# VH-VL binders against Defective in cullin neddylation protein 1 (DCN1): the designs that were tried, part 15

Target 1, 240 residues: Defective in cullin neddylation protein 1 (DCN1), of Yarrowia lipolytica (q6c0b6)
Amino acid sequence: MVRSDWRAQEIRRVMTFTGSKEKTARDALEKFDWNVEVAIDHILNTPQVDLSGASKVFDKYRNADSDEIDLDGTIQYITDLGLSLEEPTVLAVAMTAGSPSVGTFTRKPFVEGWAAIGGDTLPAQQKLCRSFAESMTSLNADFQKIYKFTYGFLLQEGQRVLPQETAVDYWRLLLTGKYEHLDKWLSFVTEKYKRNISRDAWNMLYEFMLFQAKDPSLESYDEDGAWPSVIDEYVEFLKE

## First folded at step 5 (VH-VL)

Design f56 (from e5 with heavy chain D62N; framework fv_ciduvectamig_arm2)
Fold by ESMFold2-Fast, scan of step 5:
Structure f56 (fold): chain C 240 residues (1-240), chain A 125 residues (1-125), chain B 110 residues (1-110)
Amino acid sequence: as target 1 above (240 residues)
Amino acid sequence: QVQLQQSGPRLVRPSQTLSLTCAISGDSVSSNSAAWSWIRQSPSRGLEWLGRTYYRSKWYNNYAVSVKSRITVNPDTSRNQFTLQLNSVTPEDTALYYCARLGMITFGGIYFDYWGQGTLVTVSS
Amino acid sequence: QSALTQPASVSGSPGQSITISCTGTSSDVGGYNYVSWYQQHPDKAPKVLLYEVSNRPSGVSSRFSGSKSGNTASLTISGLQAEDQADYHCSSYTSSSTYVFGGGTKLTVL
């Protein structure tokens, strides 16, 4: 009910021990029932993120009427990052900044996303984008994360599956130079499968690319195993 | 397969409103990977981009400075179409009008990948 | 008057190469790598040939190539064919978040 001198003292202790601001110390203490040790542990194990830098970058490109980075702001922003509009690294930016759809960024995901990885100035974001570009050159864990993110990013309102034409365009963008049999997969999808692409089909292609790289003959492929039917159909197509 | 089909009056009197419709098939006017533009062509001015509409969480409209005070580009999701409305026309607005899609395979695209058949609009008394 | 400058006409014979220039300013062609080229046959809508200076859409012949130096973009057509006879238009994004076009170039295949 009443804030005692004791609580003011405990707030100062947390501030001294952690280097946090008064509000951060007070909020942690209130959250953990004024248990100083737990509050200190929480603050020390919770990174403090300064959002002001990333907010200034957002302000440079936003449409003032909507407080969103619209298509025009996005074109200028991607240009200032040193990126081509049609390069896979743009999808890493979309994921990092929480873009809801092609050509748009909103304040909260943009600011929080960049701040979380030290993207607090345009030059810092440019440097991070160079690192993203390196990750986009081969199949690796970072690339797989961007690849999986892309499916949801491309879904339009009300869509449960991705139109085949869209999936093909983004497989070309993401997998050209990374999957030896890409043209075979695209032929299968367009000429034989002829269905819209599920999230499972999108995700399992990545696992299959890794499998095929280890076993090009597909001798160890088990059609009675855990592979989804779309991959079973693809393997059958490859045996033609 | 994306197709754009234009319709609307071919003759408009000076000071009246020019109104054209572009019906879309093979894509949605609210598509996350497209923007929808009007472009006109005349011998004196060549090709001129007039304006665009697109949907990203909400509708956005952008217009060329030369027509901004007189132009509206309006989407209609229920009929999957978008319209051009150009007010206070003069004989200088006589032109072949095209609707076009700005395709966005990534964050931009920056090119018009599908065009309507064109509508010649004459502004005369 | 068009915003971007193109030659009014260019001519070539089958099998030859021709180049069409498109000159703007630092606020359009010089400021962005967002130049597009369009082919227009008589009484037809324009069709995209190149975008972002040098990228080809699927189905566009590799005979069409693009480049840019400073404020000038160029379209080159190699192995010229009779069906290439058409008008060619360049376009660029601008610092005002608009699109501008050149005056068009009439290509005659002799």
Scores: ipSAE 0.611, ipTM 0.815, lowest interface PAE 2.1, mean pLDDT 89

Design f57 (from e5 with heavy chain S33R, light chain N55K; framework fv_ciduvectamig_arm2)
Fold by ESMFold2-Fast, scan of step 5:
Structure f57 (fold): chain C 240 residues (1-240), chain A 125 residues (1-125), chain B 110 residues (1-110)
Amino acid sequence: as target 1 above (240 residues)
Amino acid sequence: QVQLQQSGPRLVRPSQTLSLTCAISGDSVSSNRAAWSWIRQSPSRGLEWLGRTYYRSKWYNDYAVSVKSRITVNPDTSRNQFTLQLNSVTPEDTALYYCARLGMITFGGIYFDYWGQGTLVTVSS
Amino acid sequence: QSALTQPASVSGSPGQSITISCTGTSSDVGGYNYVSWYQQHPDKAPKVLLYEVSKRPSGVSSRFSGSKSGNTASLTISGLQAEDQADYHCSSYTSSSTYVFGGGTKLTVL
């Protein structure tokens, strides 16, 4: 019992020092002949992500025939996360879990994405989603990452530009309550611009919202500067 | 805007196959943010969802239990349309048939945002 | 029979408010916040009025509001207008990953 107890103590020691799970600590110790120092060094210098927890969450919602979370699985999953299907926070979930498209998840990016941020159980993912929701309440760096991610998430295979109707729907979802001139922007896009939306146009609207917040009169706006043509046209529209 | 236009035979004999087509404009049948459904309406059963098809790396098809053994919903990307095939029809399949889009803003497909004009199909000899 | 229970008819006068109920079970209305309401005029396709219990699509009047308590969802129409005369259908997502509908309610504006 003394020898088994000693090994159990070394496993706990490795776990405490590295933050690894018991299996990771035990496997490293066995690999390096129970040399604690070498096992610790190996774990710290080898990225160890325990995917089992997130994999079990995936298994709850997947379609067994495809090994994918399909539309039905997605509806149940988002519901169990405590989220509305039409709220900006689900785009943070899509980004985190590497969703390839609306209504689906695949195992590898789902499991790796959640495991990387401690989303190893459904309750842990629910807690992380509450933090995501806080980030979605205003224009900030975390929101900007999700905003920029959304463009690529919506593109079809082989598409270079986003249909205007889609861009409008997701601008409404993302920017309602966050951009006081949203209705003007949407009127400009639908009534004057009337073109598909490039990634640059999508991304530069965010920068323009920050600029306009600091200079509401747009007196410092330089039409000969680095702003894309879509923003130049929008500023002209606003001055009419 | 999105428009759905239906076509197909309005009279079908018992035991035969009911076949309808829904042509899509303003969106793609392979859109990665939509799903395409068939819904029917009869006085005796009211509105009844029959099935849907949608594309995400591959095609998915889901069907209501009541018709699962007799129904196929098929997309046609070249014509931008999808079809309903309902086998072994009986007079109880007499109904107004609608195609409809399940719109998906984020993760969803919970409501039907655009509907076709409807096709009244009578099953009678 | 329809999976969700609605009254067959309801009536009101212009300017009044009316409420239409939609009762299901814990496996549909009670288990999810995924109730939709559709308005259908004679010889026309249904048009979505509300989704996710209380959300309105763009262009739908704020006179239409929705709520849910337990296994019952409700559609309320305030300030009744003649054009509100139509059939109203509720729908819910289910624990079987399907969609069910109510029997429909005929609204008569007197």
Scores: ipSAE 0.664, ipTM 0.832, lowest interface PAE 1.8, mean pLDDT 89

Design f59 (from s1 with heavy chain D99L R100G Y101M Y102I D103T W105G S106G G107I; framework fv_sipavibart)
Fold by ESMFold2-Fast, scan of step 5:
Structure f59 (fold): chain C 240 residues (1-240), chain A 122 residues (1-122), chain B 109 residues (1-109)
Amino acid sequence: as target 1 above (240 residues)
Amino acid sequence: EVQLVESGGGLVQPGRSLRLSCAASGFTFDDYAIHWVRLAPGKGLEWVSSISWNSGSIGYADSVKGRFTISRDNAKNSLYLQMNSLRAEDTALYYCAKLGMITFGGIYFDYWGQGTTVTVSS
Amino acid sequence: QSVVTQPPSASGSLGQSVTISCTGTSSDVGGYNYVSWYQQHPGKAPKLMIFEVSKRPSGVPDRFSGSKSGNTASLTVSGLQAEDEADYYCSSYAGSNLVFGGGTKLTVL
């Protein structure tokens, strides 16, 4: 009881000297064994990410009963960001806001993710989404991160491999206009390979697209090399 | 090929119950939201109910709230509509309809079943 | 809750254009970019023609086009063919619910 009383006072003291929120003050005090001076110094000398703005955006779209942004909230949110639900840029939003699954956002990853990149208001998030959209127009390092993220995002609990139909849908979404031979890859997967898609197959298609762009004839392709069997089978298919 | 096959329709008295089933094949059933949509004589299409892939999100039209219950059994690739306290205005051809690709939504129906007829009459 | 209105009928001559309207409110057609159009021939299930206001699924000819201005979405069918004679329904997301228009019977003269 006595310990609880004095801790509340020290939290207020840290808040007063630093201008921080109660949680920031409490976390710093707990980290530094309730040493007020060290906690104050830490807060003043460590850049603090203000979570309040992103939290207010979350509050606008959340279901009050669950404290989660559910499917209805997600539809309205994505619409308010100026995005179509079926465009690749929404996967960048999912990655940034730490969405656990299609149609859902949870408070902590959403707030922390947006705050980390300056997404403190809906207009700021809209501006960031325009930047994301630019990154989604071609094969580049940012696009590759979102592409790789997408596999895990689509896996359901207990799944080790992605159903082929799902993989095909998201390859069309992500790679249309970016991979010249997409239709051949999809024909191979659906008509010849006919298996569910492993994370390795998903990830290595990206590396193969870069390889084929540099060597369209595939003359330097080494089937005895480190390529997975799915790519070896695809190269065989392409040479038919 | 994608197929949705509805069953369970029939002639039923007002106030009684009926259970519709929708059997799905040709796609990964547990990846998609499935909806019930009805075509009433002279009224056109009316959305009835929806269920997300994991049953975590369920919706109902105001006209059926409290009377109808949607459910799914992903292990059996089946969707159900339990219809209680049936009224004459529930008379319609009932379609099972699959939502298209859903990255964060995408509210449109890419495949429909053939429908099952429900007639509520004395 | 939401009221979405289509004209009950529309007509056009072979080779001409016809436009079918779908008018709602700011809580459905005006509030979201999730308007779909379905074609239904007698005795057949509906077929998706347009989704997300203006997008066409694979296999739908480009003479079918969609647009939206304010609370009104429109389906335009150019170069009318006899096979276009059908019932056309618009649908919109309406916040937790989906709504359909009353349908338009298109006659090709």
Scores: ipSAE 0.015, ipTM 0.556, lowest interface PAE 6.8, mean pLDDT 86

Design f60 (framework fv_sipavibart)
Fold by ESMFold2-Fast, scan of step 5:
Structure f60 (fold): chain C 240 residues (1-240), chain A 122 residues (1-122), chain B 109 residues (1-109)
Amino acid sequence: as target 1 above (240 residues)
Amino acid sequence: EVQLVESGGGLVQPGRSLRLSCAASGFTFSRYAIHWVRLAPGKGLEWVSSISWNSGSIGYADSVKGRFTISRDNAKNSLYLQMNSLRAEDTALYYCAKLGMITFGGIYFDYWGQGTTVTVSS
Amino acid sequence: QSVVTQPPSASGSLGQSVTISCTGTSSDVGGYNYVSWYQQHPGKAPKLMIFEVSKRPSGVPDRFSGSKSGNTASLTVSGLQAEDEADYYCSSYAGSNLVFGGGTKLTVL
């Protein structure tokens, strides 16, 4: 729009009434079709998120030419978070900060993701990472969320399935110490299955790990049930 | 089985050029940073150059910066080192080396090739 | 560029222990926990022995151990065997690149 004097006026009105910053007022107005009353109600009933702190953290690690945190910036950033580049907790960081690909962070998802959970300073992010690390030590709901996120994070443009070698590397990263039969699963995938890994295969391994933990003998396994064929093939492999 | 195979080395006169290649197999080449590391006669290992999985991050040792160019072709699972203005000091066995895990590029070399010999002499 | 120093040689008797140092600055060895150690036998490619200061790859015996104090990382080889005779290199991340130490020739007496 070439003339938007009325929008500037409404933004100012929302800012004055709520005490919010200009962007917060504008975003609320755009979301609710420039209905001032609804935008005000939304802001007053929604916790305010300060993006400036997380933006300052991003500025510390970004490449000035690209305005992205590249691999060198990522190495320094992960180090400053108190993490090893090889530990599963970095996948929780990737999910939280909306990383588009391995070794890269972009401004908007990074800033918004951290701000949404109180990651407004490097020390605050370090504290949150310690919490993430605790969640990554066992099979639990938070871990499952990171586990499932990882599949999509690893897909390259145009890919519908993960190369088997990639899936194996990340299963070792994520499941070592958490799944007693990991070596058998990896042997099945590499020696018997020998196919690229679908999202369904990735996701259903998690459900099967929980099932096998409750029934190690697999006596209650129903191959006519809802399990996908990859798990049926794995159960057959285990009986060999 | 992870394999890295270097080629393109040879005898070359000072001031000339060589192009080294590294052919990769047994892992998802497009997900890993790969480096060139050389072993000079009577000297030790020296890091030469690095390239990230998407070519977005490239590094060079001060001794080769401005003369060498690293590149990769992910469709061909191949890494290259274009070596210009060669000097006697560039004489070495050149290794292609893979960085560790894919998460953010583990800062260690888990697999090395057999190397290709470059001799810069009149 | 960063300079990392190793002793040019080290020696020990069969069954004894030897420690090889890798000394840098706060911008490399002292600044990051990304120190690795490589074993190289004549005519062979280097083999990863230790990564991230103290971690061992699968297949490397536990008599090889790594540590770091300040700006100095150390590789300790205990229970020395004849096959341990080789060149040993440390490597450290240095902020934007990697740097190798000059190497240590380990002789098993």
Scores: ipSAE 0.120, ipTM 0.623, lowest interface PAE 4.4, mean pLDDT 87

Design f62 (framework fv_ogalvibart)
Fold by ESMFold2-Fast, scan of step 5:
Structure f62 (fold): chain C 240 residues (1-240), chain A 122 residues (1-122), chain B 107 residues (1-107)
Amino acid sequence: as target 1 above (240 residues)
Amino acid sequence: QVQLVESGGGVVQPGRSLRLSCAASGFTFSSYGMHWVRQAPGKGLEWVAVIWYDGSNKYYADSVTGRFTISRDNSKNTLYLQMNSLRAEDTAVYYCARLGMITFGGVKFDYWGQGTLVTVSS
Amino acid sequence: DIQMTQSPSTLSASVGDRVTITCRASQSISSWLAWFQQKPGKAPKLLIYKASSLESGVPSRFSGSGSGTEFTLTISSLQPDDFATYYCQQYNSYPYTFGQGTKVEIK
C-alpha cells in the first residue's frame, strides 16, 4: 500500500555495491536507463576522479571576478605549499597543475592535475611538493620532464623562441649546482651567441650536459653530428 | 638595445583625463610584465600599476585605484596608462619599467624609460 | 601596505669612504628587496635585487645584505659617480612600495 521510490532504492543499491557517492550512482543509472547491473559494471570498470577536494583548494586562492588564481593568489598559494617563490620545485607545481603561464592557474587544469595524483587537500599537495623537491636535486628523468616543460610554460601564444634574458634566468634557477660549466654556458649565450633561444637549443643543452659529463674533454664530440648550431658554437667557444 | 620611451604627458586641469603611452623596442615586449612608477617633483618614487605579459593580471596603488587603468597592445609593443579624475597630487614624472623575472616572485625593474611629465593644475 | 623607511635621509661623504644605507620594512618581506640609484634628471637604475644579488654591469663595490625587516646597502669605496639618491623597494606584495630615499652628497 505504501509505495517506495524505486529510483531511490536503486541508487542506494548501486552506492552500497560500488562504494560510490550518490551523484555517481545516479548519473550512471540515468546513463544506462536505470539498468543496475550495467551501471555497477560501468562504475567498477571506470575509475571516477573526485574533483571536489582540489576544487576547494582552488577556491581558497582564486580571484572571484576572473575565477583564476592570479599573481597574488599564486604567491600566497606557493607560500602555503611550504615553497619559496624562487625554488625550482615551483615549476613542478606549475607542470602538475597545468599552469598556462607564470603567476597564473586556471580551474580545470589545476583541479584535474592535482586530483589525478591524490592532491585533493592542501596538506596532500604539501606532501606531494616534498616529493617533487627531491626530484629537483639532481639531473634525473623527473627533473628532465620539468626542465623541458619550463620552456613551453615561459613562451607566450604565437612565440617560437624565448628571449635570451628569460632563458638565462631559468637556466640559473634550474641548473645551478647541477651543471659544472653553467657559468661558461651563460657567458657564451650572453656574450657570444647573443640570440633568442629555440626549443631545440633548450632541450639539447640537457643532452649536451649528459654528454659532457661522460666525456669532459669533448674528444668524442662529432661536429658533423646532429647537434644544433648553438651547441656547435658553444663547443667551439670551449676549445678557444 | 632595450628601450622604453614614454609620451603623452603635459599640463591638464583637475578632474580631466590623460593617456600615457610607453613604446618598447629591443626585446620581445609580449614576454614581459610592465609597470608604471611615478615621482612627484622633489619627492621619492611611488609605484603606480602593473600589467602582466598577456594583460590578464593588473594591480594598482591605492592612491590611483578606480581612477587609473593600465593596458597594453602587444601587437604595437605599447603600454598605456589611462588617467581619469586627475588631481593636483598626481603631478609627477611617470616612468614605465620592464618586469624582469627570475621566477614567479623573482621580479626586478631592470629597464626604465626616460619619463614623461604630467602636471595637473589650472 | 608595507612601509619602507630608509636611514639616513641624507649623508655627506668623501671619495673613498665606506657608505652604509639602511632600509626597514614594517613587516617581513623575506628577501624581496631591490636597491636603485637615481641621479638628478635621470631614471632610476637597478643595483641590487633579491636583497643581495648584484645586477649585471654594476660595480662590485656595491653590495646588499639583510632579510626579513632590516636591509643594508653598502658602497665599500665611494667613487665620484656614486653621488646620487638611493631607494630601496619591496616587491614581496602589492602594492609595491619604495623607501623615501637617501641622498648621498659630496662633503
Scores: ipSAE 0.018, ipTM 0.440, lowest interface PAE 5.7, mean pLDDT 86

Design f63 (framework fv_cilgavimab)
Fold by ESMFold2-Fast, scan of step 5:
Structure f63 (fold): chain C 240 residues (1-240), chain A 124 residues (1-124), chain B 112 residues (1-112)
Amino acid sequence: as target 1 above (240 residues)
Amino acid sequence: EVQLVESGGGLVKPGGSLRLSCAASGFTFSNAWMSWVRQAPGKGLEWVGRIKSKTDGGTTDYAAPVKGRFTISRDDSKNTLYLQMNSLKTEDTAVYYCTTLGMITFGGVKFDYWGQGTLVTVSS
Amino acid sequence: DIVMTQSPDSLAVSLGERATINCKSSQSVLYSSNNKNYLAWYQQKPGQPPKLLMYWASTRESGVPDRFSGSGSGAEFTLTISSLQAEDVAIYYCQQYYSTLTFGGGTKVEIK
């Protein structure tokens, strides 16, 4: 067995040399079989994050009994970030902080997620939220990540497909002002398709929006190609 | 220049008390784990005890023969290590060394520093 | 507590000849996670404090001549001086730092 006092001494040496926290030093030493030199090199060449700041923000909004930010805490937190509860930017926050479901945040994903991008204080998180809002004004790579994240975020325990009414609500939230033919898509889904929405249907709408922007007449659309059946049915609907 | 200078040794009667000091310079004392090692005349080295840095909890450990009688403490503002010796026995007669006992830092820099020692004689 | 036993207690070796000192620990001082032996060797000359020679059982301290070598693992260790020099006359101690600190009884190395 290892003597705990010697381990603590090695951890202290790594902390002193690198300026890292105890957990970072301990994890690096354990990873590299207590090779101090390699552990120090690893820490110095790996970006470190300050978890204490984000943890304090979490503590402000958590329910003390559950150690979770519940619905009441979420409402206050989103309000303090300067956001509307129905604003699409809330989904960027949920993705960043690893929210498991609407109205809930858990400590580890919240703290690690915010720390990873410099969200170590409430003012810093407010600033980052303004940046998220700006990035969500148009279809782009960052928006697509948030769009795809949203599907899983909305799924409830045991669900494999998203209820149509839920999908419609969040398509309106996310795509209003960004997809010219949104009303046609929603009409197709509610009046013609009439099925719950698969992850593939959710994801492939995004690809189709980009395709239609390049070819508004859909003349180059290939029904025998790789498009899923839901998109094939939608193109048929549009040609009527 | 790293220096460890022990003081406070002398003649004391059995059952008496004595406090040793060790003045450190030339390194960051507050970060170092410090030990006391003794050597009876003509005998081998015997570890007495140690104290960890404040960052590592400032805890102490003692060898069985001195546990309950000796207390190690430190004053980081003065770069000084102390050994409070109570209920002294003739068997405690020895040269007492202040030391860092082989601490190694990144790049192979050694923290194996020893003082010159101070003699404690316990005699009636 | 870990008890360190050294043998022999005294050793007389001619100049240029090999000197071998043994050290036995009452418990293994090998830490399985890093595969290192928490064992050091010290040299002490009359009127001087001890000087670190070797750590991790076989890693030579900077400035220590290469005629000094350490070997062994777990609970049995050896310090070897391949070609004894006049300046090597001293008492040698093994020391474990696996669980607190304990020293061996020492081995006195003399010429002749």
Scores: ipSAE 0.000, ipTM 0.372, lowest interface PAE 21.9, mean pLDDT 84

Design f64 (from t1 with heavy chain D99L R100G Y101M Y102I D103T W105G S106G G107V Y108K; framework fv_satralizumab)
Fold by ESMFold2-Fast, scan of step 5:
Structure f64 (fold): chain C 240 residues (1-240), chain A 122 residues (1-122), chain B 107 residues (1-107)
Amino acid sequence: as target 1 above (240 residues)
Amino acid sequence: QVQLQESGPGLVKPSETLSLTCAVSGYSISSGYYWSWVRQPPGEGLEWIGFIYHSGSTNYNPSLQGRVTISRDNSKNTLYLQMNSLRAEDTAVYYCARLGMITFGGVKFDYWGEGTLVTVSS
Amino acid sequence: DIQMTQSPSSLSASVGDSVTITCQASQSISSYLNWYQQKPGKAPELLIYAASSLQSGVPSRFSGSGSGTDFTFTISSLEAEDAATYYCQQSYSTPWTFGQGTKVEIE
């Protein structure tokens, strides 16, 4: 009997169009929910790199029983990268290595993420982390990408909004020394707003920090504009 | 607000199995965080027993490995501690606690139950 | 296992005094150190995490510093309500371990 196996057929189609090996085609299809067009685009627009080096780094820290870097492995790994636990650069590592949650790394996102940027040895990853740290010292495009990533990274299964205490902790971690009015914002959210933090509130604070830096008096702030209500309430709080 | 409340038998005989519960309110234990047990013998310091991840995975103090099991019931929002082969030195106040996360594996015991005294005597 | 040693084991001080407690790890733990306060008959309460960060709601008279193996905890102006036992705790590697505690008594 001829067994219908549509996945094998799609793997062959991706291989034919891209010239890739079977594993490359399969991995791309699995990553993009078996969407052939997206998988082909990914392969054609993503340089193929040797994964063996990053895999060896993963092997050093993994728990052999689970094949995951667990809590203890994560602490040792971050320490070996030369990072402190209250350094925002660890969030750049989380994003780069596709960490699913605080304290955990899984093989495929870790290996692919590091390999994509030349992080194929521990010393190479240490060097990249020093570069990440430099990018994290001020408000810039790289910092904003990590800032926005952080919200989703901290969100637990089933949560749609971030608990206020968690948001405050990570705003202190990310924005200390970068936003002149951070303490005022934190006072507003803890003493006046008193609600859990939405993704929109998290993201729009960043835009507001850039706006306030250009207009410290807030004279050009338009409360009838596109700002979310949380920012309107904050501006009202600042004018008191 | 997150609250934890321990309960147990109070008095247990040597060689019996200790069973403790920790009722959690104000937060769903299946939604996140690590949940831990810590004990304190009368007049002594604190000893970490173990934790359970929100996923169900556990980690135990090697000193107690083989004697202790931590589990949970998501529908009841409750944590459990079971300890076998009790001895007089297991007499302690037993606390359940939530582990708040710092960056990447850094943890802090940010919420504690009131504790329940377990006395092991014949 | 990482051994945590506190010094002193106990101290007595007057209201308004500055009090310092030290904690030493048997190996480097980076900044993975927390400080807790335990009042008689009560559960411990978190005061300081990550060696130097003040927990929300904790008075600013409490502070921490240090990295690697040597850590300090300071109460800058002691109040009567600060009579308690203080514990350091490393979260660098399981099993997590606590110092033996420092009892602070108010004269």
Scores: ipSAE 0.344, ipTM 0.675, lowest interface PAE 3.8, mean pLDDT 87

